# VHH binders against Tensin homolog (tns-1), part 4

Target 1, 170 residues: Tensin homolog (tns-1), of Caenorhabditis elegans (h2l045r38to207)
Amino acid sequence: MKDRKEGVQVEYITSRLIVLSCTSETSERKFVESLLKASQQIQNAHNKHIRVWNVSQRRHDISSSLDAIPFGWPSETAPSLEKLCTICKNLDQWMLEHPLNIAVIFCKGGLERCAIVVNAFMRFNAISATDDSVDDRFSMQRFSERFLGPDGPPSYKRYLGYFSSLLSGR
Short names: E, the ipSAE of ESMFold2; O, the ipSAE of OpenDDE; V2, 0.75 times the mean of E and O plus 0.25 times the DockQ between their complexes.

## First folded at step 1 (VHH)

Design p11 (framework vhh_podentamig1)
Fold by ESMFold2-Fast, scan of step 1:
Structure p11 (fold): chain B 170 residues (1-170), chain A 118 residues (1-118)
Amino acid sequence: as target 1 above (170 residues)
Amino acid sequence: EVQLVESGGGLVQPGRSLTLSCAASGRTFSSYAYGWYRQAPGKQRELVAAIESGSTLYADSVKGRFTISRDNAKNSIYLQMNSLRPEDTALYYCAAHRYLGTSWYDYWGQGTQVTVSS
């Protein structure tokens, strides 16, 4: 199969939603080095219309002007329904504030954490979705399935089900 | 938004091949994931093969025998079926999935019958 490059990776899920990820095996030195490079790349591309949500278990410092908002949860659990609701509302509000605003979801220690947030956001936005937004929802579903499929954490899939039930009343 | 029309079904002997075609009409062909499903009498509809940008999925019973492909320029989806077995007998449906988790954006063709019998 193919190996991913070491260090921080940047992936555009949609034109306005970016996942920034790094494996837990990455050394601290390599992490800092590649994070600074990725941060500069993203800021250069988007003229500082960037906001970062850190969904790692502990807050990781993204220095320079790319300060991350802590939204992590313990490694042995799924994120709470309150946390999923809060991050989805915050992502939605950020994107509504300006058409150029880009949301970045960051995790050090596995893409499954980014995947559950992306999937939750897709479900959140589907409640009043139109055909104009179908490409973005499809891209978010495609990305999340890579990490929430058969070998993904069962608790994450279960909590996404709970989240969908919660959204049904909206 | 998408209409699907299947063709290529028929009666074939065990061990032979068939190619099913699914013609899609609509402006958003490339935005959909596509699947081939089948339903035998008295059974639930099952996914046989699916294709999404960059990936394919096959039911265990057809892996190595069936190949799904898409041609975005022709707005068409294909299912190449090799080494057909009697248990492959079913009505085969083409489906387009715009949003996973809701049937409101799922589109289905009318189906094409495949019968594998001597």
Scores: ipSAE 0.000, ipTM 0.103, lowest interface PAE 17.8, mean pLDDT 75

Design p2 (framework vhh_podentamig1)
Fold by ESMFold2-Fast, scan of step 1:
Structure p2 (fold): chain B 170 residues (1-170), chain A 119 residues (1-119)
Amino acid sequence: as target 1 above (170 residues)
Amino acid sequence: EVQLVESGGGLVQPGRSLTLSCAASGFTFSSYPYGWYRQAPGKQRELVAAIHGGSTLYADSVKGRFTISRDNAKNSIYLQMNSLRPEDTALYYCAKVPWGDYHPTNVYWGQGTQVTVSS
């Protein structure tokens, strides 16, 4: 029944970018259990080459399963431009340090938060784009559009527009 | 761009093993994720196993019993199915998937290969 929609979901956006997401309705037991399983799965696949950014609205202690960088923001607002710039630079730096390095974006409470970060990173990467990276950018765009469409948060769309202006040097 | 042909299905008794093969054509095989999906009569198609480079993902119902692998030189992916159960009876499909989007509704399907687990 609802078991397939409950718990932490693992989605590979690109070969080096993973989204871990979980709904607010998920029980604490199911959350902890499924996060541990997801953590074991990605650590077994990528070992020491994993870095996690927690973009959840509220604090979640996941350090027993994943060593995560806290990067959340309040639910009633879009992330600041400074936060979008910082996370994109962090993601880019991590990926440049080693070809096996994998970035993981985690959110408990909604995929829209993961979507805006993925879309911002796609826009950030477009500045240094090569033909070899086009599939990755298309994948990031397709993922983000699933959650940032007409019924998505209007403030997220506005801030992505501001971010693009910032990236172009205004 | 990439065409996939499934094979290896058949009728087997519970507890036995089968290996499914998926042969691909196309020069970009090694650059893409691939998945094995299944559909039992009257049910929705579900992801069974996926492979993306060196990373694998399995449905809870098959974890520890099924193993997905790839051979980039032969443009093939495989599903090794051990300890088969009657509930594994389904039509099995392999699919090239977009990066990160393993949801069944976003994947194009071939004819599949039938697996029936019965005595």
Scores: ipSAE 0.000, ipTM 0.126, lowest interface PAE 15.6, mean pLDDT 76

Design p3 (framework vhh_podentamig1)
Fold by ESMFold2-Fast, scan of step 1:
Structure p3 (fold): chain B 170 residues (1-170), chain A 116 residues (1-116)
Amino acid sequence: as target 1 above (170 residues)
Amino acid sequence: EVQLVESGGGLVQPGRSLTLSCAASGFTFSDYAYGWYRQAPGKQRELVAAITGGSTLYADSVKGRFTISRDNAKNSIYLQMNSLRPEDTALYYCARSYYEWGTDYWGQGTQVTVSS
């Protein structure tokens, strides 16, 4: 066993929302090997009921280990409001298709990208979902605030505010 | 004029207990959920415990040690902290949450220092 959790980390945010993350310092070999292991663990636990969204800044060729829908954006600035709307709609639709469906958000690099998506989905879910799962919303808030707290990127917080305003118009 | 005011922080030795209180005013207390958050120097702010009308939620690091409670008649929430550890040292914040909008109001914070 290694001293630190290097390679792909698996975190269950809710029973139906998983974050897969990996630091930028992780070597390519460790990344590929740990991604394959994480993918196999999730597949074994959830069968065909997983779907993965890749929100990494750079495109990674991970298709041999994990089929992922590309939803990244090119910088440490906020994703566009259109992209936040699209990914939230896609997550919501996937979860509505079957009660066992698990959404997986993947990022290689900083966890701030996963955090903004989780926070946006929490806000979207509060307006669009019919099930009032308070525990799930608090879990998503807890995760996102680890990376979007007072020291998080100001542009991310500003755009989440814009996103909430947009959603309230529905 | 929404206000949340924390109290009960202080210096304690490891293994001891503290109770934090948060007094709310300026709104209908019973309509909201509440959370306790903490921020240690150099770390991100994290949710420690949350309470709604029917549910409680705890961070894994505090499960079994901390207990959140609310008193609608007194417009207050509490955090009972048992078996305190040096890593619990942080500024503790009380926050109001509306389920549809997330956390919207914060208290000023109360310092908890666990040191021998």
Scores: ipSAE 0.000, ipTM 0.143, lowest interface PAE 16.0, mean pLDDT 77

Design p4 (framework vhh_podentamig1)
Fold by ESMFold2-Fast, scan of step 1:
Structure p4 (fold): chain B 170 residues (1-170), chain A 117 residues (1-117)
Amino acid sequence: as target 1 above (170 residues)
Amino acid sequence: EVQLVESGGGLVQPGRSLTLSCAASGFTFSRYSYGWYRQAPGKQRELVAAISGGSTLYADSVKGRFTISRDNAKNSIYLQMNSLRPEDTALYYCATRFYGTWEYDYWGQGTQVTVSS
């Protein structure tokens, strides 16, 4: 699909984890139109069981379509270890509150930001539920590899290594 | 810091069974994924079995014959090898990674398994 590259994209990483992304080059009109469509699609499927984390570099006004929790950081840097810990804890707590609860990670500007959060959550989740659902974790790994591969930001991979060390130590 | 020690290798006849053990130390055992790899002379190292939490994965060549298991109380991983074949002859390595990493980060020294009549 040619239109897929120019608007808000919805991807189910797992049955309960959605990535919602848009390129920085997308026009304001196309962004607003495709975001509204994506928002309606997700809300119709999951009702009140949706919570959105905005990990974009800049705060984008999406309040007309989605109420999102701001968790962004500067584009030139990896997120802090504290931020990775906080978002992972928030995602885990949301999913534990109800079996139908869906987490949505939103980024306007690039999928690498969504990828580091998904990968961090996969690593974090292993410490709390080691005996459950490894298929979801492999799905999260495959998604993150698409954007954190050889051409991905080296600082993101390095910080994920630091995060793993932190989790394995305590 | 992280250490893996394999044991249980040896010389066995075709059709027999052998159990390999891997003792882990230096980290929180339950937060890691584990795998058994093997390497025969002149061949590439291959993954034969993996375990992460309650889920297991087996190479087609060993599925139905080998069983991987873990004992969190003993910080140990096991590979039960049934109906051994000459083709199973290799140096067997225990490996571990924090769940979700692309590669295994820590490896043992290996234990030799030789299947010969």
Scores: ipSAE 0.000, ipTM 0.147, lowest interface PAE 13.9, mean pLDDT 76

Design p5 (framework vhh_podentamig1; at its last look DockQ between E and O 0.02; V2 from the best seeds 0.00; counts 0 for: pae E 6.9 > 2, unsure alone 61.9 < 65, placed apart)
Fold by ESMFold2-Fast, scan of step 1:
Structure p5 (fold): chain B 170 residues (1-170), chain A 118 residues (1-118)
Amino acid sequence: as target 1 above (170 residues)
Amino acid sequence: EVQLVESGGGLVQPGRSLTLSCAASGFTFSINAYGWYRQAPGKQRELVAAITSGSTLYADSVKGRFTISRDNAKNSIYLQMNSLRPEDTALYYCAAYDEFGRSYLDYWGQGTQVTVSS
């Protein structure tokens, strides 16, 4: 048929950074079914080299499909600066441990949650220069701008500004 | 049909400048981002410079020498290349990206040749 946005969507932001997302209106049946399918796809491609961060508002038990590290925050707030720093360091450390390691950011809800984490990680990489790639930064910037533009949550953009100031002061 | 046309290449001596242009046509969607890629003989295609609505990005090898800009009214982007070096010799291609991140890079397109030599 056509490009359908039903259930869990898999998007490769970079060759080593994946976003798994679905809308909050997705039914439980479609969520469970599509998550299992997405999980199998990713596991078949990357084997044991997968680590998942769950940035959803609520901790969804996805352990039957994917073992995920909880990194969520309430729906009405931006993630704390400490949380942004911690997840960026965790992502960087995971990717440094092995060249085949894949980071997966999961959110059931608004894609703006995945977008702020991806944008924060891009900013972190630009300053840390650990494994800085203009291709990867371009991909991360394009993805995040889809959800953090003028129509995005103002608090998210403000906190990214705070995060950049924090990184620059170090 | 989507078309990207690169122009402005040529033969230039080391230390000189060139401005490349890329004109986009046939699009039925919004173009959110553009990139300039280059490919030297025997090498893989590499991203040199990129522009989005909120940012510009450069490969370390060209940072400070190249400047990317866009003209939304003309659906065009430009690459100002200063202090050119022999290692900048390559075929230069542009790519356009829609709001879904899909790339419109014609890998069979001719690009524009930049040759830096005396």
Scores: ipSAE 0.526, ipTM 0.804, lowest interface PAE 1.9, mean pLDDT 82
Fold by ESMFold2, look of step 2:
Structure p5 (fold): chain B 170 residues (1-170), chain A 118 residues (1-118)
Amino acid sequence: as target 1 above (170 residues)
Amino acid sequence: EVQLVESGGGLVQPGRSLTLSCAASGFTFSINAYGWYRQAPGKQRELVAAITSGSTLYADSVKGRFTISRDNAKNSIYLQMNSLRPEDTALYYCAAYDEFGRSYLDYWGQGTQVTVSS
């Protein structure tokens, strides 16, 4: 089933990985109102143990409301290998710093950039043998396949294949 | 026959430079990514540098000192290693990957030895 979004949506991919997103069709008013609500929801649930990466266009309201780290790239384009590796290392390091730490990936303008990061992180963890469980990897795969599966953009699938093979040497 | 041939290694003093090369031949697919890897005795192989058509990636330990480059006409890549340190001592290997991230190599070759010692 397709997602029907009515503003900023909060989706737990794993117990420690959250995606915050809204579609490009979300009105500016609905975006601002729902962003505040989503911010309150995750802060109430996780207090000081959240960290947010914004993978979309930087905005002051996103940074100030969520204290989001700007890490975006243009929609419909592939991120650099350096950028993708950096966010995976940052996510891994954050997760290792404290067992209660929660990573949040935010994108205004759809889920595709979030799916790219989640898929890359899944591949990164499978290779690095960090703390991720098999269930977590499966959950990340299911989420990312919504947008990067057989019917998804071929260029992103090829790109993630390079990333995975380069990291593993396989 | 599909093969990757590394060359350019040697014994050098700390602070000196070397250029490694890797020639790819016999591939039936377009090469979309290359990687340089190294393995010190008793250690696991690790990625040193990678290059695609649009970007590069370096291990933190070599960033700013090593530069990867490619010559698509020759299906070759190079690793310029500057400011070499004893910790860079290792066998260096290259790999090449198709548009789906696959390589048809079943094993790693002998590599090229880099030894940094006074």
Scores: ipSAE 0.058, ipTM 0.539, lowest interface PAE 6.9, mean pLDDT 79
Fold by OpenDDE, look of step 2:
Structure p5 (fold): chain B 170 residues (1-170), chain A 118 residues (1-118)
Amino acid sequence: as target 1 above (170 residues)
Amino acid sequence: EVQLVESGGGLVQPGRSLTLSCAASGFTFSINAYGWYRQAPGKQRELVAAITSGSTLYADSVKGRFTISRDNAKNSIYLQMNSLRPEDTALYYCAAYDEFGRSYLDYWGQGTQVTVSS
């Protein structure tokens, strides 16, 4: 994202899927301040219907502010297929639990890991009877391809292909 | 200002083909994707087909019949519609998705009417 601002950014991928991210260049002070702000924003909007999946390093402040579930993996690496499956299932379960539930994918250090999860979730939804909205899929695809497409790491696309195969029982 | 102009709609018989065009103009940042939507009378607007930087997707109802494509040199999007059905009757809109910071802005044309009737 060319015009990405410093600090934690809130981006709605779909009406029920939010990405919170912070660039690696963001100062620690700015990160904490902006995290609080983002947290308040999301809480005000969605109240008790929020669950956060942290796909970056585990941090106490993140946990305290967002009650984030730790699913992190090192930057510039691919998560295990098992982890992706688990994340997707957890997201789906949360979404199915209540129609107002919102899922938040959080990552400190860039959007690539978020893109991986969003893309995986898109693929998961394609085979699951859950929320087959082509609009949502389109949104998720747009987002993920920004980071995993031609300009992204080719290895991730291949890996996500394996993920799809796994989901399909191949 | 981004402007989208649809064309190619009309009245056709079932089983016939039609090609819609969408010409984009104006100030463009990074347009990440395009889509064709349609709205039938009394129904909600729905995505018919979309094209991203590396992929295409289609509504289930049009898979195998419709094809979306783009021509960057002409700054245009196309929707080839084959084997048209009465249920395809709708006002068809072209959409462009442009990125502004953390958000996407959606641009819409005025639409082109497609009527499939015997």
Scores: ipSAE 0.447, ipTM 0.795, lowest interface PAE 1.2, mean pLDDT 88
ESMFold2 (binder alone), look of step 2: mean pLDDT 79; pTM 0.793

Design p6 (framework vhh_podentamig1)
Fold by ESMFold2-Fast, scan of step 1:
Structure p6 (fold): chain B 170 residues (1-170), chain A 119 residues (1-119)
Amino acid sequence: as target 1 above (170 residues)
Amino acid sequence: EVQLVESGGGLVQPGRSLTLSCAASGFTFSSYYYGWYRQAPGKQRELVAAISSGSTLYADSVKGRFTISRDNAKNSIYLQMNSLRPEDTALYYCAKTRYWSGDRGYDYWGQGTQVTVSS
């Protein structure tokens, strides 16, 4: 993303899937202020139907407006297959509970973490393009491809391949 | 052209079991979530069970008694109903939904199949 604002950004990947992202260069004060504003924005729009998964390297205290579920993994490594499986099951269960439920994937320090989760979730549910779902499937694929190309973390593509193999044998 | 056709309902005594089936046609079956809803006379439709490719969900009133399953090769959804109670009496519907689409909910309803539980 070249034309991005400083601080926490809200991006609707689909009408039910939101990415909250923040660069590692963002100051602590600006991060806290913009996170509160973004949290208020999405909470006002979606009420009790929001659940947040934090995929950042470390836990961030973002409970001032939203309770975030910690799902991070260490820098310079791919998420484990168990972690990918668990987060996909959690996202899937949340989406099944109510048609208005919104999933929010949060990361500080790079969108590639959100991208691998979005791509894994698409694979987990075996979404095929249809007239009824083509826009949503396309949006998820386009988003993930922006950050998982040749310049993305090399292990992420490899682990997505392992994840697909696991899903096929299951 | 898009169709969901429910079958398997009937009259049963309390404590017995029934299996409902839903046959889907006119779209790519594997791309969707599926659910079973029910509606008793004078009541609102309620979600009984739902299934994706990796997860299941059950209403508290049926958890432990009902099991939802899918067969992608047969384009079919099933609801196994055990330990039936008089309060399970309702018209049962299957529905499909796109899980990425907001407030549309389950976006297709079949004709329904009647389940009556009485002595």
Scores: ipSAE 0.011, ipTM 0.349, lowest interface PAE 9.2, mean pLDDT 77

Design p7 (framework vhh_podentamig1)
Fold by ESMFold2-Fast, scan of step 1:
Structure p7 (fold): chain B 170 residues (1-170), chain A 118 residues (1-118)
Amino acid sequence: as target 1 above (170 residues)
Amino acid sequence: EVQLVESGGGLVQPGRSLTLSCAASGFTFDSYAYGWYRQAPGKQRELVAAIYGGSTLYADSVKGRFTISRDNAKNSIYLQMNSLRPEDTALYYCAAGLEYDWSTYQYWGQGTQVTVSS
């Protein structure tokens, strides 16, 4: 079988920020099976305090265990500045609502999409939130750098620069 | 156009059994994967059972009690529900999707009501 590739992976970026991802090469069957397992794992750990943001290009049905808020954008492009602002505000609002609330960023299609959102949120928190810890900022930076380094998508780096300029005016 | 028509729902006492049927038309039946979803009042729709080719998947809440099956000759899928509980009360939906794109695009039936009550 040629579809023996990665399934859904769960990674804790911080104690309250999770990345849930799988590659575009993952077969649909393996995706559904591993998503059910990952969803059960997360739900058992955090119960009603989970909220998921789907940053994949397309909608994915994860309603069997988790509900997802669509925040995707087309492949081969950077997310708009409006989209980066909106998701950062939503993540921040959710996490401020209750100390046990966990934010999950989901992507089927690669970790670069999750990385730009995590990096944008780190930048947003440095300016907007006063309760972000130095350790959390470092963890978010380290995660995002794995996928947004010198060989990462140039448009993602450029738009993060634009995002920083936008935030400096707020 | 793909059509899915559910049947077999009804009122049943706790501990009894029901079999739901889903008749499919408008496409090549065996090219698709199928699932049963349910939605209880005030709750979100959830996948309870799915069949991908010869493999089956079940939600933890129904595992060991529900069985999904398909009959390619009849263009139908079934959900056999045993040891029914009041918590199984819901509108049950049949869904069909291509195996390689199941999570992205699905065809849905109108649903059939299952009420488990004494």
Scores: ipSAE 0.000, ipTM 0.262, lowest interface PAE 13.3, mean pLDDT 79

Design p8 (framework vhh_podentamig1)
Fold by ESMFold2-Fast, scan of step 1:
Structure p8 (fold): chain B 170 residues (1-170), chain A 117 residues (1-117)
Amino acid sequence: as target 1 above (170 residues)
Amino acid sequence: EVQLVESGGGLVQPGRSLTLSCAASGFTFSNYWYGWYRQAPGKQRELVAAISGGRTLYADSVKGRFTISRDNAKNSIYLQMNSLRPEDTALYYCATDYSPFYGEDYWGQGTQVTVSS
């Protein structure tokens, strides 16, 4: 039971959006081992249709287990509006390239980093998407609410508001 | 004025190599994502290769054959294409996400690559 929640966790937010997360307290050996297992699981399920965005505070060398695009930002701050816009465009473009393409958001640290990206993408899709997947929207909202609720970072909620203003201004 | 200008395309026999170049101007080169896309007649544009920071990504069809690189001093992106196949025939485009707040990525005019015997 001691090891029950240790290491990298895989969570399907939608059928095409995965969050990979790992707590800050996880040792490097346990992190690497569990990341390899998670990578194998995802690759077995989705073949060659995977792209990963790393939103961790610091760049982590995960190249031996998982190729990832660096999109992190410093702790104690919200991601810039430019960064939120860029990652949402990247996620949308990847998913449009093939119907089987899976987007993976990775963070070693607080899940609130993944949550703000998921919530921003939900808001981006509400403005840009022609196909309204009610299930996907609710799944993204429910996930983000778990980490951006009353105990979440106040700056994250404020910046999501600014992001929505930018989206509606176009 | 932001511009991307591709060059290096041409007619080449199967198994040969070509290097495509993309010259970027009108913005700060080093902070942005860059990609090579291609479009064959009657088909949608597809991502071939991308570079961002220290990371590169490749379409499965070109892995091991193509290499993307950049030269920040020259504001240029390159695509080294080895072991070319007839199915690589397409118009190749350079793209960047320089202007995320303006709702569009910048695209070049494209450079034609034709692989035939």
Scores: ipSAE 0.000, ipTM 0.119, lowest interface PAE 16.2, mean pLDDT 76

Design p9 (framework vhh_podentamig1)
Fold by ESMFold2-Fast, scan of step 1:
Structure p9 (fold): chain B 170 residues (1-170), chain A 119 residues (1-119)
Amino acid sequence: as target 1 above (170 residues)
Amino acid sequence: EVQLVESGGGLVQPGRSLTLSCAASGFTFSSYEYGWYRQAPGKQRELVAAISGGYTLYADSVKGRFTISRDNAKNSIYLQMNSLRPEDTALYYCARKGFTYSRPEFDYWGQGTQVTVSS
């Protein structure tokens, strides 16, 4: 992985799904400066076909730089099944609206939050999305495995199991 | 310098099996991930199977019938195709994927090997 002490990092999970993240230890000055730079880079690459989902626990200044939708949840707990379902439906709807639309998942404070959302969307995409891309699912699985392995939050893996059960009736 | 060479394709009747091989050269094989793509006439190229370390992933249309594997000692990847169907008819490509997480993609491709499933 790249050194996250350098501020906000941009990672392409798929051609249309981006994770934007930084550690909780990042200073406010470095966060603001690197977020502005990252926002400009993403906007230059994708024009106005960008929508951001902020899955951080607290509101951050990302909404002043990008159109950010708040989808955070408390502390180190897993997101509710309602939140996982809602964000996956919103991601799917945004991506179906236009072939150039890019989804950005943002978290300040750790990649585990981004990882559970990406993994949930991968599972949702396999069942509900019209796009049946194996390459995208592989990329999403590889990204999420980095943070949801044996040392990851046990509640996240448990709730992903519940989410899969919820989807199995579709 | 980077080369991926496929082999093992051919004409086969429905319900039979084929094993495709891909020999890699010109780079450090163990440092990369691999996939098998296919392209049927008039269709776009699609990813059929992928392998990264111990993890494998398959397209829904081939899951349970195809198995991807790798042999680092032989610098090769394989695709075992069982219970072949006419809709599996396509040119099959071996592809290499880099370790990069900033923009992951398959960056090198072989020339392909033709698989035709018909009576």
Scores: ipSAE 0.000, ipTM 0.226, lowest interface PAE 12.8, mean pLDDT 78

Design q1 (framework vhh_7qbe_3)
Fold by ESMFold2-Fast, scan of step 1:
Structure q1 (fold): chain B 170 residues (1-170), chain A 121 residues (1-121)
Amino acid sequence: as target 1 above (170 residues)
Amino acid sequence: QLQLVESGGGLVQAGGSLRLSCTASGRTFSMGWFRQGPGKEREFVASISWSGGSTYYADSVKGRFTISRDNAKNTLYLQMNSLKSEDTAVYYCAADRYYRGSTLYPEYDYWGKGTRVTVSS
């Protein structure tokens, strides 16, 4: 039997990239309660150098509690190449504005949404990569492969391939 | 700078087996094997993702060759079974430092110098 956690979970992908996620099976009451707790936890840890991108459906409570930037796309579809490019540029710009700034990717629902963004950002960063960034890229790769492997959405892998082709044409 | 070193090549009888190894001097993401036979262009043989969860094979080797990796040792393997005379080639190890996600159009950043495999009838 595998362990299962309830409510909003906090996972550090790298020291500067966090994933906040919550399963669809979580009750609304437990979701709201754990969202506030997770929000407080990350804010206390990082002196409010936090910016959150919500890659799931826009909600007032998420926007209010996390000050989250709405960046979702419809269920059962892959994010557009424009959306992948825009979020990668936004993440990169935020992290360049201050050494203590960390990026937070939030999803209520499937972790595959966070995984495709993390994988796209890893590929985006690879273009300007140094030896110091190798461990971060491996961490992002390992995280994304948990949700984008053979049983993941085929369209997500296909669009990541398109994204890599676009980046190589720079 | 990343270096790739192949080993395990040699002379083998048709129907026999060989295992090729490729050791990287540092971390890699996607890795693959290519080969170039006498008077032929370099062709794709097999590729593997960083986790080992995704593998792809050329139709000519599918069912006979198995690609695998040991990330703790920075080593890539190619187990070659049921070898045929047309498998005679120099086998090259290739690696990306970055996950590109495509095995249909592999564009690897780093290459080894190759190891020769000769299959005699």
Scores: ipSAE 0.000, ipTM 0.171, lowest interface PAE 13.9, mean pLDDT 80

